# VH-VL binders against Uncharacterized protein C11C11.01, part 10

Target 1, 160 residues: Uncharacterized protein C11C11.01, of Schizosaccharomyces pombe (q10200r209to368)
Amino acid sequence: LTKLDRAKLEWLIQGLNCEKGSIGNLLCFAVEHVNNHVEITDAFLKEFFNDQPTDDTKVYDDDYINERGEKKLSLIYLMNDILFNGISGTSLVWRYRFSFEPHVERLLDDLYLFSKRLGGRIKEDIFCKKVVKVIEVWKTWIAFQEETLERAWRNFSGNT
Short names: E, the ipSAE of ESMFold2; O, the ipSAE of OpenDDE; V2, 0.75 times the mean of E and O plus 0.25 times the DockQ between their complexes.

## First folded at step 3 (VH-VL; framework fv_bepranemab)

Design c2 (from b3a with heavy chain A35H M106F; at its last look DockQ between E and O 0.57; V2 from the best seeds 0.00; counts 0 for: pae E 3.9 > 2)
Fold by ESMFold2, look of step 3:
Structure c2 (fold): chain C 160 residues (1-160), chain A 119 residues (1-119), chain B 112 residues (1-112)
Amino acid sequence: as target 1 above (160 residues)
Amino acid sequence: EVQLQESGPGLVKPSETLSLTCTVSGGSISSYYIHWIRQPPGKGLEWMGTIYYSGDTNYNTAVQSRVTISVDTSKNQFSLKLSSVTAADTAVYYCAKGGYEPDSYFDVWGQGTMVTVSS
Amino acid sequence: DIVMTQTPLSLSVTPGQPASISCRSSQSLLHSDGKTYLEWYLQKPGQSPQLLIYEVSNRFSGVPDRFSGSGSGTDFTLKISRVEAEDVGVYYCMQDIQLPYTFGQGTKLEIK
């Protein structure tokens, strides 16, 4: 990516939320720059995992945790749109699938562990239900390793 | 300590929208969920849905297509609207406060308001 | 949805005698945090429900010690060691492990 494009990517990721317009803007960027799918995926992963406490002495308020939850959901919705919403070409889907697939288990495991940090069982249940809807799309299309998706589905849906 | 009071019309005609208000006094509305529970005369309790002061909601699937729960933070008030009512919606309607922690069980209940759906 | 089933639906007790109410859930109420999310409420005649027991066995503030809860998994019991006249009303169990929250159908306790 050029210096300008990288700055634009970082700006779009930092402003990403669950609004269709916000997700659409970054989706368009991903389509325009498909040849840089590795760098874009790396930026995605960097933001996705940018939520671990680094210092036990810090106390994070509920607003921060809720904002991280919405960011993680927005990133997963973006990933889903890149792969499954029908505006992506076969080459684009293959490239992003290649760069995302090694990380799917880690992403799903992180989402589940994160759900436990939301500060209440109602928040956890609502978050998990939103993730379940995405997993069900992925299961329907047999997009990733079946065992990984089935395990995640059972965890998030509360079916044990 | 926190107190809850429901208010509403008492009588609603079929097919109209039932509209109720839960007023919170004696404390802040932050840090817990407000829940709506109803009880038809002589019958059991049915959880209808919940709202956080931020406006985040979740509804019982049995009524999800007809229910809207909202908050007016400037008035410490929560509202329930139930559209397209029938006689089956005749009930005492309660609002209840979730515990501070855990945030699920109902430690404070309003007195309830009876709503009758009749022609 | 988790179905909550209470037995008996009605109970007549002589004052001073014990009472026992059973609640069964269609799914385990044990959460991954190690807690079990089952509550008991009492609705006295003409009143709103009031919390008696939370998380299976914890007595809520102000609840007399003659009330106790027990159980695990899917089977739960509320006991009243010595029933008093003020204990009349309808008892409900509720699960709050997941939305939608659901109640048992109620057990009406009467004094003989």
Scores: ipSAE 0.263, ipTM 0.700, lowest interface PAE 3.9, mean pLDDT 86
Fold by OpenDDE, look of step 3:
Structure c2 (fold): chain C 160 residues (1-160), chain A 119 residues (1-119), chain B 112 residues (1-112)
Amino acid sequence: as target 1 above (160 residues)
Amino acid sequence: EVQLQESGPGLVKPSETLSLTCTVSGGSISSYYIHWIRQPPGKGLEWMGTIYYSGDTNYNTAVQSRVTISVDTSKNQFSLKLSSVTAADTAVYYCAKGGYEPDSYFDVWGQGTMVTVSS
Amino acid sequence: DIVMTQTPLSLSVTPGQPASISCRSSQSLLHSDGKTYLEWYLQKPGQSPQLLIYEVSNRFSGVPDRFSGSGSGTDFTLKISRVEAEDVGVYYCMQDIQLPYTFGQGTKLEIK
């Protein structure tokens, strides 16, 4: 990516939320720059894992946790939309499958652990169910290798 | 002291949409989940769904396709809509107050409102 | 969904005598936080349910000492040491460890 494109990507990621428009803008960027799918995926991952360390002895600010929750979900939704575009016939967009696949298990593991930080059982469960719904979609679409997705699923489900 | 009160039509025709309102008084609802629970006559309790003041919802899968729960923060009201009702939806409908932290149990219940589905 | 099973479904008790209701869950209600999320509710005739016990054994505010809860994992018990007339109603156990929340069938307690 060009310097300008990187700046735009960073701006889009920083502003990303669960609103369709927000996700859509970044989706368009991802599709437009599909040849840079690896770099975009790296930026994705960087933001995804951009959390304060988990410390059981610390009480985190609720606003922070909620914001990070929304960010993580929005990223997962974006990932889902990217993959959907790849499956829907945009051949080059399917490249994202390969860049994301190695990280699927790690992403889901993080989401599970993060869910424990939400500070409420019901909120935790709701969050997890949202994630599970996405996983089910991926399973239905065969978005990733079956074995990888099955492992990720079992790990997530088994932990929940 | 937080109080809940359900309101809505006592009679709904089959295939129509049941609409109920839960009015919260006596305090802020910003930190609580509100739940909808129903009880058919002479039967047990069924949890239908929940909503946070932010609008975040979760539904029982048994009714998910037909249920919509919403919140009007300006009125301190929560709404339940159940579409395509049948006789099986005849029940007393309760709204109940839960909590985010530390408790998630239902410590406050409305009085309940009876809804009969009949042609 | 977690299935909650109560036994018995009805019982008749002489005033002053003890009562016991069992509740079994289809899976453990022990959460990773170390707490077990099982509640007991009482619905008196013509009234809304009211919370009696939470987290297996904690009496809710205003609940008389004659009510006690016990159990672990998947097996739980509500005990009333001395049943009074005001204890008449239907008792429900409920799990709140995960959505959807689910109730037992209810146990109807009557006075002989």
Scores: ipSAE 0.259, ipTM 0.730, lowest interface PAE 1.5, mean pLDDT 90
ESMFold2 (binder alone), look of step 3: mean pLDDT 92; pTM 0.946

Design c3 (from b3a with heavy chain S54D T57E; at its last look DockQ between E and O 0.38; V2 from the best seeds 0.00; counts 0 for: DG spot H54, pae E 5.1 > 2)
Fold by OpenDDE, look of step 3:
Structure c3 (fold): chain C 160 residues (1-160), chain A 119 residues (1-119), chain B 112 residues (1-112)
Amino acid sequence: as target 1 above (160 residues)
Amino acid sequence: EVQLQESGPGLVKPSETLSLTCTVSGGSISSYYIAWIRQPPGKGLEWMGTIYYDGDENYNTAVQSRVTISVDTSKNQFSLKLSSVTAADTAVYYCAKGGYEPDSYMDVWGQGTMVTVSS
Amino acid sequence: DIVMTQTPLSLSVTPGQPASISCRSSQSLLHSDGKTYLEWYLQKPGQSPQLLIYEVSNRFSGVPDRFSGSGSGTDFTLKISRVEAEDVGVYYCMQDIQLPYTFGQGTKLEIK
């Protein structure tokens, strides 16, 4: 990516939330710059894992946790939208598939661990349910290699 | 102070759809869930389902195939629809408000509305 | 579904005397978040249910201190140290650790 495009990507990621418009803007960027799918995926991953480590002795601010939860969900929704964007975009789908696939297991593992930081059963359940819905879509459409997704699913579902 | 009030027809014919409304007053339920609970005459309480402020619904499996819960944010109203009713659906129907942890309990209840299923 | 079993189903108490209601769940109500999701509700005659206790032992706002909850895992107890006339009604335990939420059968408390 050019310096300007990189800056724009960072700005879009920083402002990303669960609103359709927010996700849509970054989706458009991802589609327009599909040739840079590796770099975009790296930026995605950097933000996804850009939260404080779990410390059982530390009480985290509820606002922080909620914000991070929304960020992680919005990223997963984005990932889903990228993978299923346009029937004519087979090349786009496959490129990003290869970029994301190696990270699917650790993404789901992180989401599981994060769900435990929400501080309550209901919050946890709602969060996990939203993640599960995305995973089910991936399973239905075979978004990733079957073995990879099965491992990721088993780990996530076995923990839930 | 948040208050809930159930409303709807007190009489419904068998096989028809029971429709109730829960009206919220005294505040916004933007961070809460609404649950529907019913109580047949002289019997205990049965949880029917919940709807969260983000629109996510959960239903009791016992009534899932017949129940629909929805929200109208513009009116601060929640709705319960129960299709294909029988005499077994005769009950007082309550809506109740709950929140996320630590306030996940149902702290505010409506007065309840009696619904009789009869020809 | 988690089955909630209350005992006794009815209780007659002299005013000023203590009362105790038991609630057992078919599985543990302890969640991985460290909380136990057991609540007590009271339905007074002709009224809607009202929350008394949440998370086993926490009194809801406005609930008199004569009410206390205890227990762990699958065995829970609601105690009233000195029963008053206003305590008449049906008491329900409820679990909300998993869906569907389920209630006990209810315990009817009457005054002798």
Scores: ipSAE 0.622, ipTM 0.838, lowest interface PAE 1.0, mean pLDDT 92
Fold by ESMFold2, look of step 3:
Structure c3 (fold): chain C 160 residues (1-160), chain A 119 residues (1-119), chain B 112 residues (1-112)
Amino acid sequence: as target 1 above (160 residues)
Amino acid sequence: EVQLQESGPGLVKPSETLSLTCTVSGGSISSYYIAWIRQPPGKGLEWMGTIYYDGDENYNTAVQSRVTISVDTSKNQFSLKLSSVTAADTAVYYCAKGGYEPDSYMDVWGQGTMVTVSS
Amino acid sequence: DIVMTQTPLSLSVTPGQPASISCRSSQSLLHSDGKTYLEWYLQKPGQSPQLLIYEVSNRFSGVPDRFSGSGSGTDFTLKISRVEAEDVGVYYCMQDIQLPYTFGQGTKLEIK
């Protein structure tokens, strides 16, 4: 990616939320720069795992945790759109699948552990239901390691 | 402490849309959810829907096609809109708040507002 | 939807005597967190409902200790050890384990 493209990527990721337009803008960027899928995936992962405040005087509170949850969901929805939305081309799907595949288990484990920090059963249940819907898409398309997806599905759905 | 106040019309004509507001004072919006419950005269309580901190709305299947619940976070106001009302929608309408942690039960209820559907 | 069924639908109780109200759910109210999400509300004449008992057996703040809740699985009971005149009203059980939240039909308590 050029310096200008990296700045645009960082801007899009920082502004990403669960709104259709926000996800669509970053999706378009990912499609346009598919040859840089590794760098884009790395930026995705950096934001996904960015759970600590940058201001050390700021403590974790409910608003911060809720914002992190929304960001994590928006990133997972973006990943789902890149890989499993019928808009993406076959070559694009293969490249992003390659770059995301080594990280899927870590992503799902982090989402599950994060769900326990949301401040009660209602918030946890809402979050887990949203993740389950995505996992079910991934299972339907037989996208990633079956054992990993089945274990995550059981964890998030409460069947274990 | 959190306090709730329902407001809206006392009388609505059949086939029109019933609009109610629940004004919340105190507390952070991220710390509670709002449920709407109604009670026809002389009858029991019926949950109509709930809106959570993240804006997700969930509705009773009996009214799902006609109800919309929303929030205006800048005003600490929650709204209920029920379209195509009939006499069966005559009831006292309550808003109630619940929390998320450690306890999620509905602990604060508004006083209720009576809505009569009459031509 | 989880159906909540209360019995009896009405009670007439002499002051000082005990009262018991049953609530049954069509599905378990036990959540994976180990808690059971069954509440009891009292609606006194002309008032909004007020919370009495949460999570089966926990009295809400300010509720007299003559009120107690018990039960597990799908079968729950609210007991009043000594009914007083101020206990008159309609008692509702409610599940809030999953949407849509549902109430029992209510049990009217009167003093005889």
Scores: ipSAE 0.167, ipTM 0.670, lowest interface PAE 5.1, mean pLDDT 85
ESMFold2 (binder alone), look of step 3: mean pLDDT 90; pTM 0.935

Design c4 (from b3a with heavy chain S104Y, light chain L99Y; at its last look DockQ between E and O 0.43; V2 from the best seeds 0.00; counts 0 for: pae E 3.4 > 2)
Fold by OpenDDE, look of step 3:
Structure c4 (fold): chain C 160 residues (1-160), chain A 119 residues (1-119), chain B 112 residues (1-112)
Amino acid sequence: as target 1 above (160 residues)
Amino acid sequence: EVQLQESGPGLVKPSETLSLTCTVSGGSISSYYIAWIRQPPGKGLEWMGTIYYSGDTNYNTAVQSRVTISVDTSKNQFSLKLSSVTAADTAVYYCAKGGYEPDYYMDVWGQGTMVTVSS
Amino acid sequence: DIVMTQTPLSLSVTPGQPASISCRSSQSLLHSDGKTYLEWYLQKPGQSPQLLIYEVSNRFSGVPDRFSGSGSGTDFTLKISRVEAEDVGVYYCMQDIQYPYTFGQGTKLEIK
């Protein structure tokens, strides 16, 4: 990506939330710059894992946790939309699939661990259900290799 | 103050579908989940299912194949549908609201509505 | 499903005397979030259930201090220090650590 494009990407990621417009803008960017899918995926992952260290002895601010929850969910929604709503159809799906696939298991593992930080069973359940819906879509459409998705699913579902 | 009110037919024929509505007043439903609980005459309480504001549901396995819970946000109403009813479904049906942590418990209940399954 | 077992199923108490109800769960109600998801409900005659205690020992708003809850893991107790006429009804313990939510059989409290 050019310097300008990188800056735009960072801006879009920073402002990303669960609103359709927010996700849509970054989706458009991802589609437009599909040839840079590796770099875009790296930026995605960097933001996704940009959390304060997990410390069981530390009480995190509820606002922080909620914000990070929304960020993680919005990223997962984006990932889903990239995989299934690309203009180039199969071409876009395949490129980003290869970029995301190696990270699917650790993404779901992180989401599981994060769900435990929400501080309540109900919040946890709601969060996990949102993630599960995305996973089910991936399973239905075979978004990733079956073995990878099965492992990721088993790990996540076994923990929920 | 949030209030819940169950409504629906008090009599349903066997094999038909029981349909109830829980109307929420005095607050926004977006902050709550709604649970349906029933109580056969002279018996204990049975949790049937819960629906979150997102529309996600959890059902009791005992009735899962027959139960559908839904929400109409425009009307502040939640619905319970129970298909293929039998005499065993005769009960007082309650809707109850709970929040998210820390107020996750069912702190407000409707008055309940009696539903009799009879030919 | 988690099975909730209450004892006794019925209790007759003289006004002013204490009452105690036990509730046991088939598995621990301690969640990884540090909370124990055990609640007590009272259903007075002709009324809908009402919340008394949550998280084992927390009195819900408006609940008199004569009500107290205790326990941990799988064993829980509801105590009424001085039973009053208004305490008549059926008491239910309930777990909500996981779906399906399950209730105890209920304990009917009557006044002698």
Scores: ipSAE 0.734, ipTM 0.897, lowest interface PAE 0.7, mean pLDDT 92
Fold by ESMFold2-Fast, scan of step 6:
Structure c4 (fold): chain C 160 residues (1-160), chain A 119 residues (1-119), chain B 112 residues (1-112)
Amino acid sequence: as target 1 above (160 residues)
Amino acid sequence: EVQLQESGPGLVKPSETLSLTCTVSGGSISSYYIAWIRQPPGKGLEWMGTIYYSGDTNYNTAVQSRVTISVDTSKNQFSLKLSSVTAADTAVYYCAKGGYEPDYYMDVWGQGTMVTVSS
Amino acid sequence: DIVMTQTPLSLSVTPGQPASISCRSSQSLLHSDGKTYLEWYLQKPGQSPQLLIYEVSNRFSGVPDRFSGSGSGTDFTLKISRVEAEDVGVYYCMQDIQYPYTFGQGTKLEIK
């Protein structure tokens, strides 16, 4: 990616939320720059695992945790949309699937552990149900290893 | 101020499907869940199930195979359907509102609707 | 499923005297989020249940100061410091730490 494209990507990631328009903007960038799928996936992963507050703070509050949960969820929705919703061809799915595949287990494990940091039982249940819906799509289309998806499904659905 | 109102048929024959509606008024329901609770005459309270505004549900295992809760967001109505009813399903049925944390508790209840299962 | 057990099942109190109701859960109601998911509801004759206490000891808005809740883990108590005529009804403890939500069998409070 050019310097300008990297700046645009970072700006889009920082502004990403769960609204369809927000996800759609970054999806369009991912489609437009499919040849750079590895670099785009790397930027996704960097943001996904970035659990430090933007400001220098010593104690994480509930507002910060809720904001991080929404960001992680928006990234997973984006990933799902890149793979299955709003794409124009199988070539895009293949390239991004290839770059995400090595990380899917770590992403799902992180999401499950993160769900336990949310400040309440209802918040945890809502978050987990949102993730389950994505996992069920991935299981239906066999997007990733069945064993990995089944384990994640059990964790998030409460079936051990 | 949020208010809940149940409505139902009053009398249902054994083996039929019971259908109840809960109408929410007076406030935004997008951040609330609705629970259905029943009370047989002279007995205690039994939780039937819960639905989030998104349509996701949780059911009591004792009735899970017979109960369906759904939401119609265009009407701000929630419904409970209970199939294959018997005399044991005779009860007052309540809907109750619970929120996100910190207000996850059921702080608003409807007046209840009596359902009798009889031939 | 978590079983909620109340003691006593019925209680008769002279007006102005205190009342105490116990509730025991079959497993801890303390969640990993630090909250204890125990509530008390009152059902007055002919009325819907109403919330009295949430998270063991927090009085819901509008509930008189004479009501108090206490306890931890599996053992909980609801106290009324001075019972009034309007307190007549059935009291239920309830857990909502996990599905299915479960209620105690209820304690009927009557005035002598």
Scores: ipSAE 0.268, ipTM 0.706, lowest interface PAE 4.1, mean pLDDT 86
Fold by ESMFold2, look of step 3:
Structure c4 (fold): chain C 160 residues (1-160), chain A 119 residues (1-119), chain B 112 residues (1-112)
Amino acid sequence: as target 1 above (160 residues)
Amino acid sequence: EVQLQESGPGLVKPSETLSLTCTVSGGSISSYYIAWIRQPPGKGLEWMGTIYYSGDTNYNTAVQSRVTISVDTSKNQFSLKLSSVTAADTAVYYCAKGGYEPDYYMDVWGQGTMVTVSS
Amino acid sequence: DIVMTQTPLSLSVTPGQPASISCRSSQSLLHSDGKTYLEWYLQKPGQSPQLLIYEVSNRFSGVPDRFSGSGSGTDFTLKISRVEAEDVGVYYCMQDIQYPYTFGQGTKLEIK
């Protein structure tokens, strides 16, 4: 990516939330720059795993955990849209699938552990249901390793 | 204190849809959940389903094909619909409210409303 | 589904005497959050159920301290140290650890 493109990517990631317009803007960027899928995936992972809480106050810790939850969901929704609802055909799917696939287990494991930090059973249940809907899309398309998806589905859905 | 009141027809014909409303008064329902529980005359309690303030629902598998629970947040009202009823659905129907997070128990119950399935 | 089994199903107690009600679940009620999701409810004659105990042993607001809960895993007990006339009714244990949520069959408490 050019210096301008990197700055735009960083700006889009920093502003990313669960609103469809926000996700759509970054999706368009990902489609436009599909040849840079590795670099874009790396930027995604950097933000996804940027979980350090503030140490200023306990209030910031709670606000931070809520902010991180929204960001992690927005990133997963973006990933889902890149893989399954993009404008480009087969080449877009395989390029981003190639760069994301090694990280899927780590992403899902992190989401599950994160769900336990939300501070209440209702918040946890709602978060898990949102993730289950994404996992079900991935299972239907046989997008990633079946065992990893099935284990995650059981964890997030509460099935044993 | 928060109060719950069930309302709806006391008599429903077989094969029709039972429709009940739970009205919440004395507070906002945000961060609550509502459960529907029924009790056939002289029998025990059966949980039918739960709805979170988000609108997300979970249903008892025994009734999940026939039950719909919904919320109208602007009216502080929750609804229960049970389709294709039979005499086995004759019961007192309760709505119950969950506590504030992180609590997960039913702390407030409505008075209950008797629904009889008969012609 | 988790089956909740209460014993006894009926209990007749002289006022001032203790009472004990057992509840057994078909699987553990310990959640991964460290809480055990077992509640006790009392349904007095002609009334809706009311919460007595949550998370095994915590008394709900306004519940007299003669009520106590104990247990872990799959075995739980509700004790009333001195039964009073207002304690008559049907006691239900309930699990809400996983769907579908289930109640025990009830224990009717009567005064001799």
Scores: ipSAE 0.345, ipTM 0.733, lowest interface PAE 3.4, mean pLDDT 86
ESMFold2 (binder alone), look of step 3: mean pLDDT 92; pTM 0.946

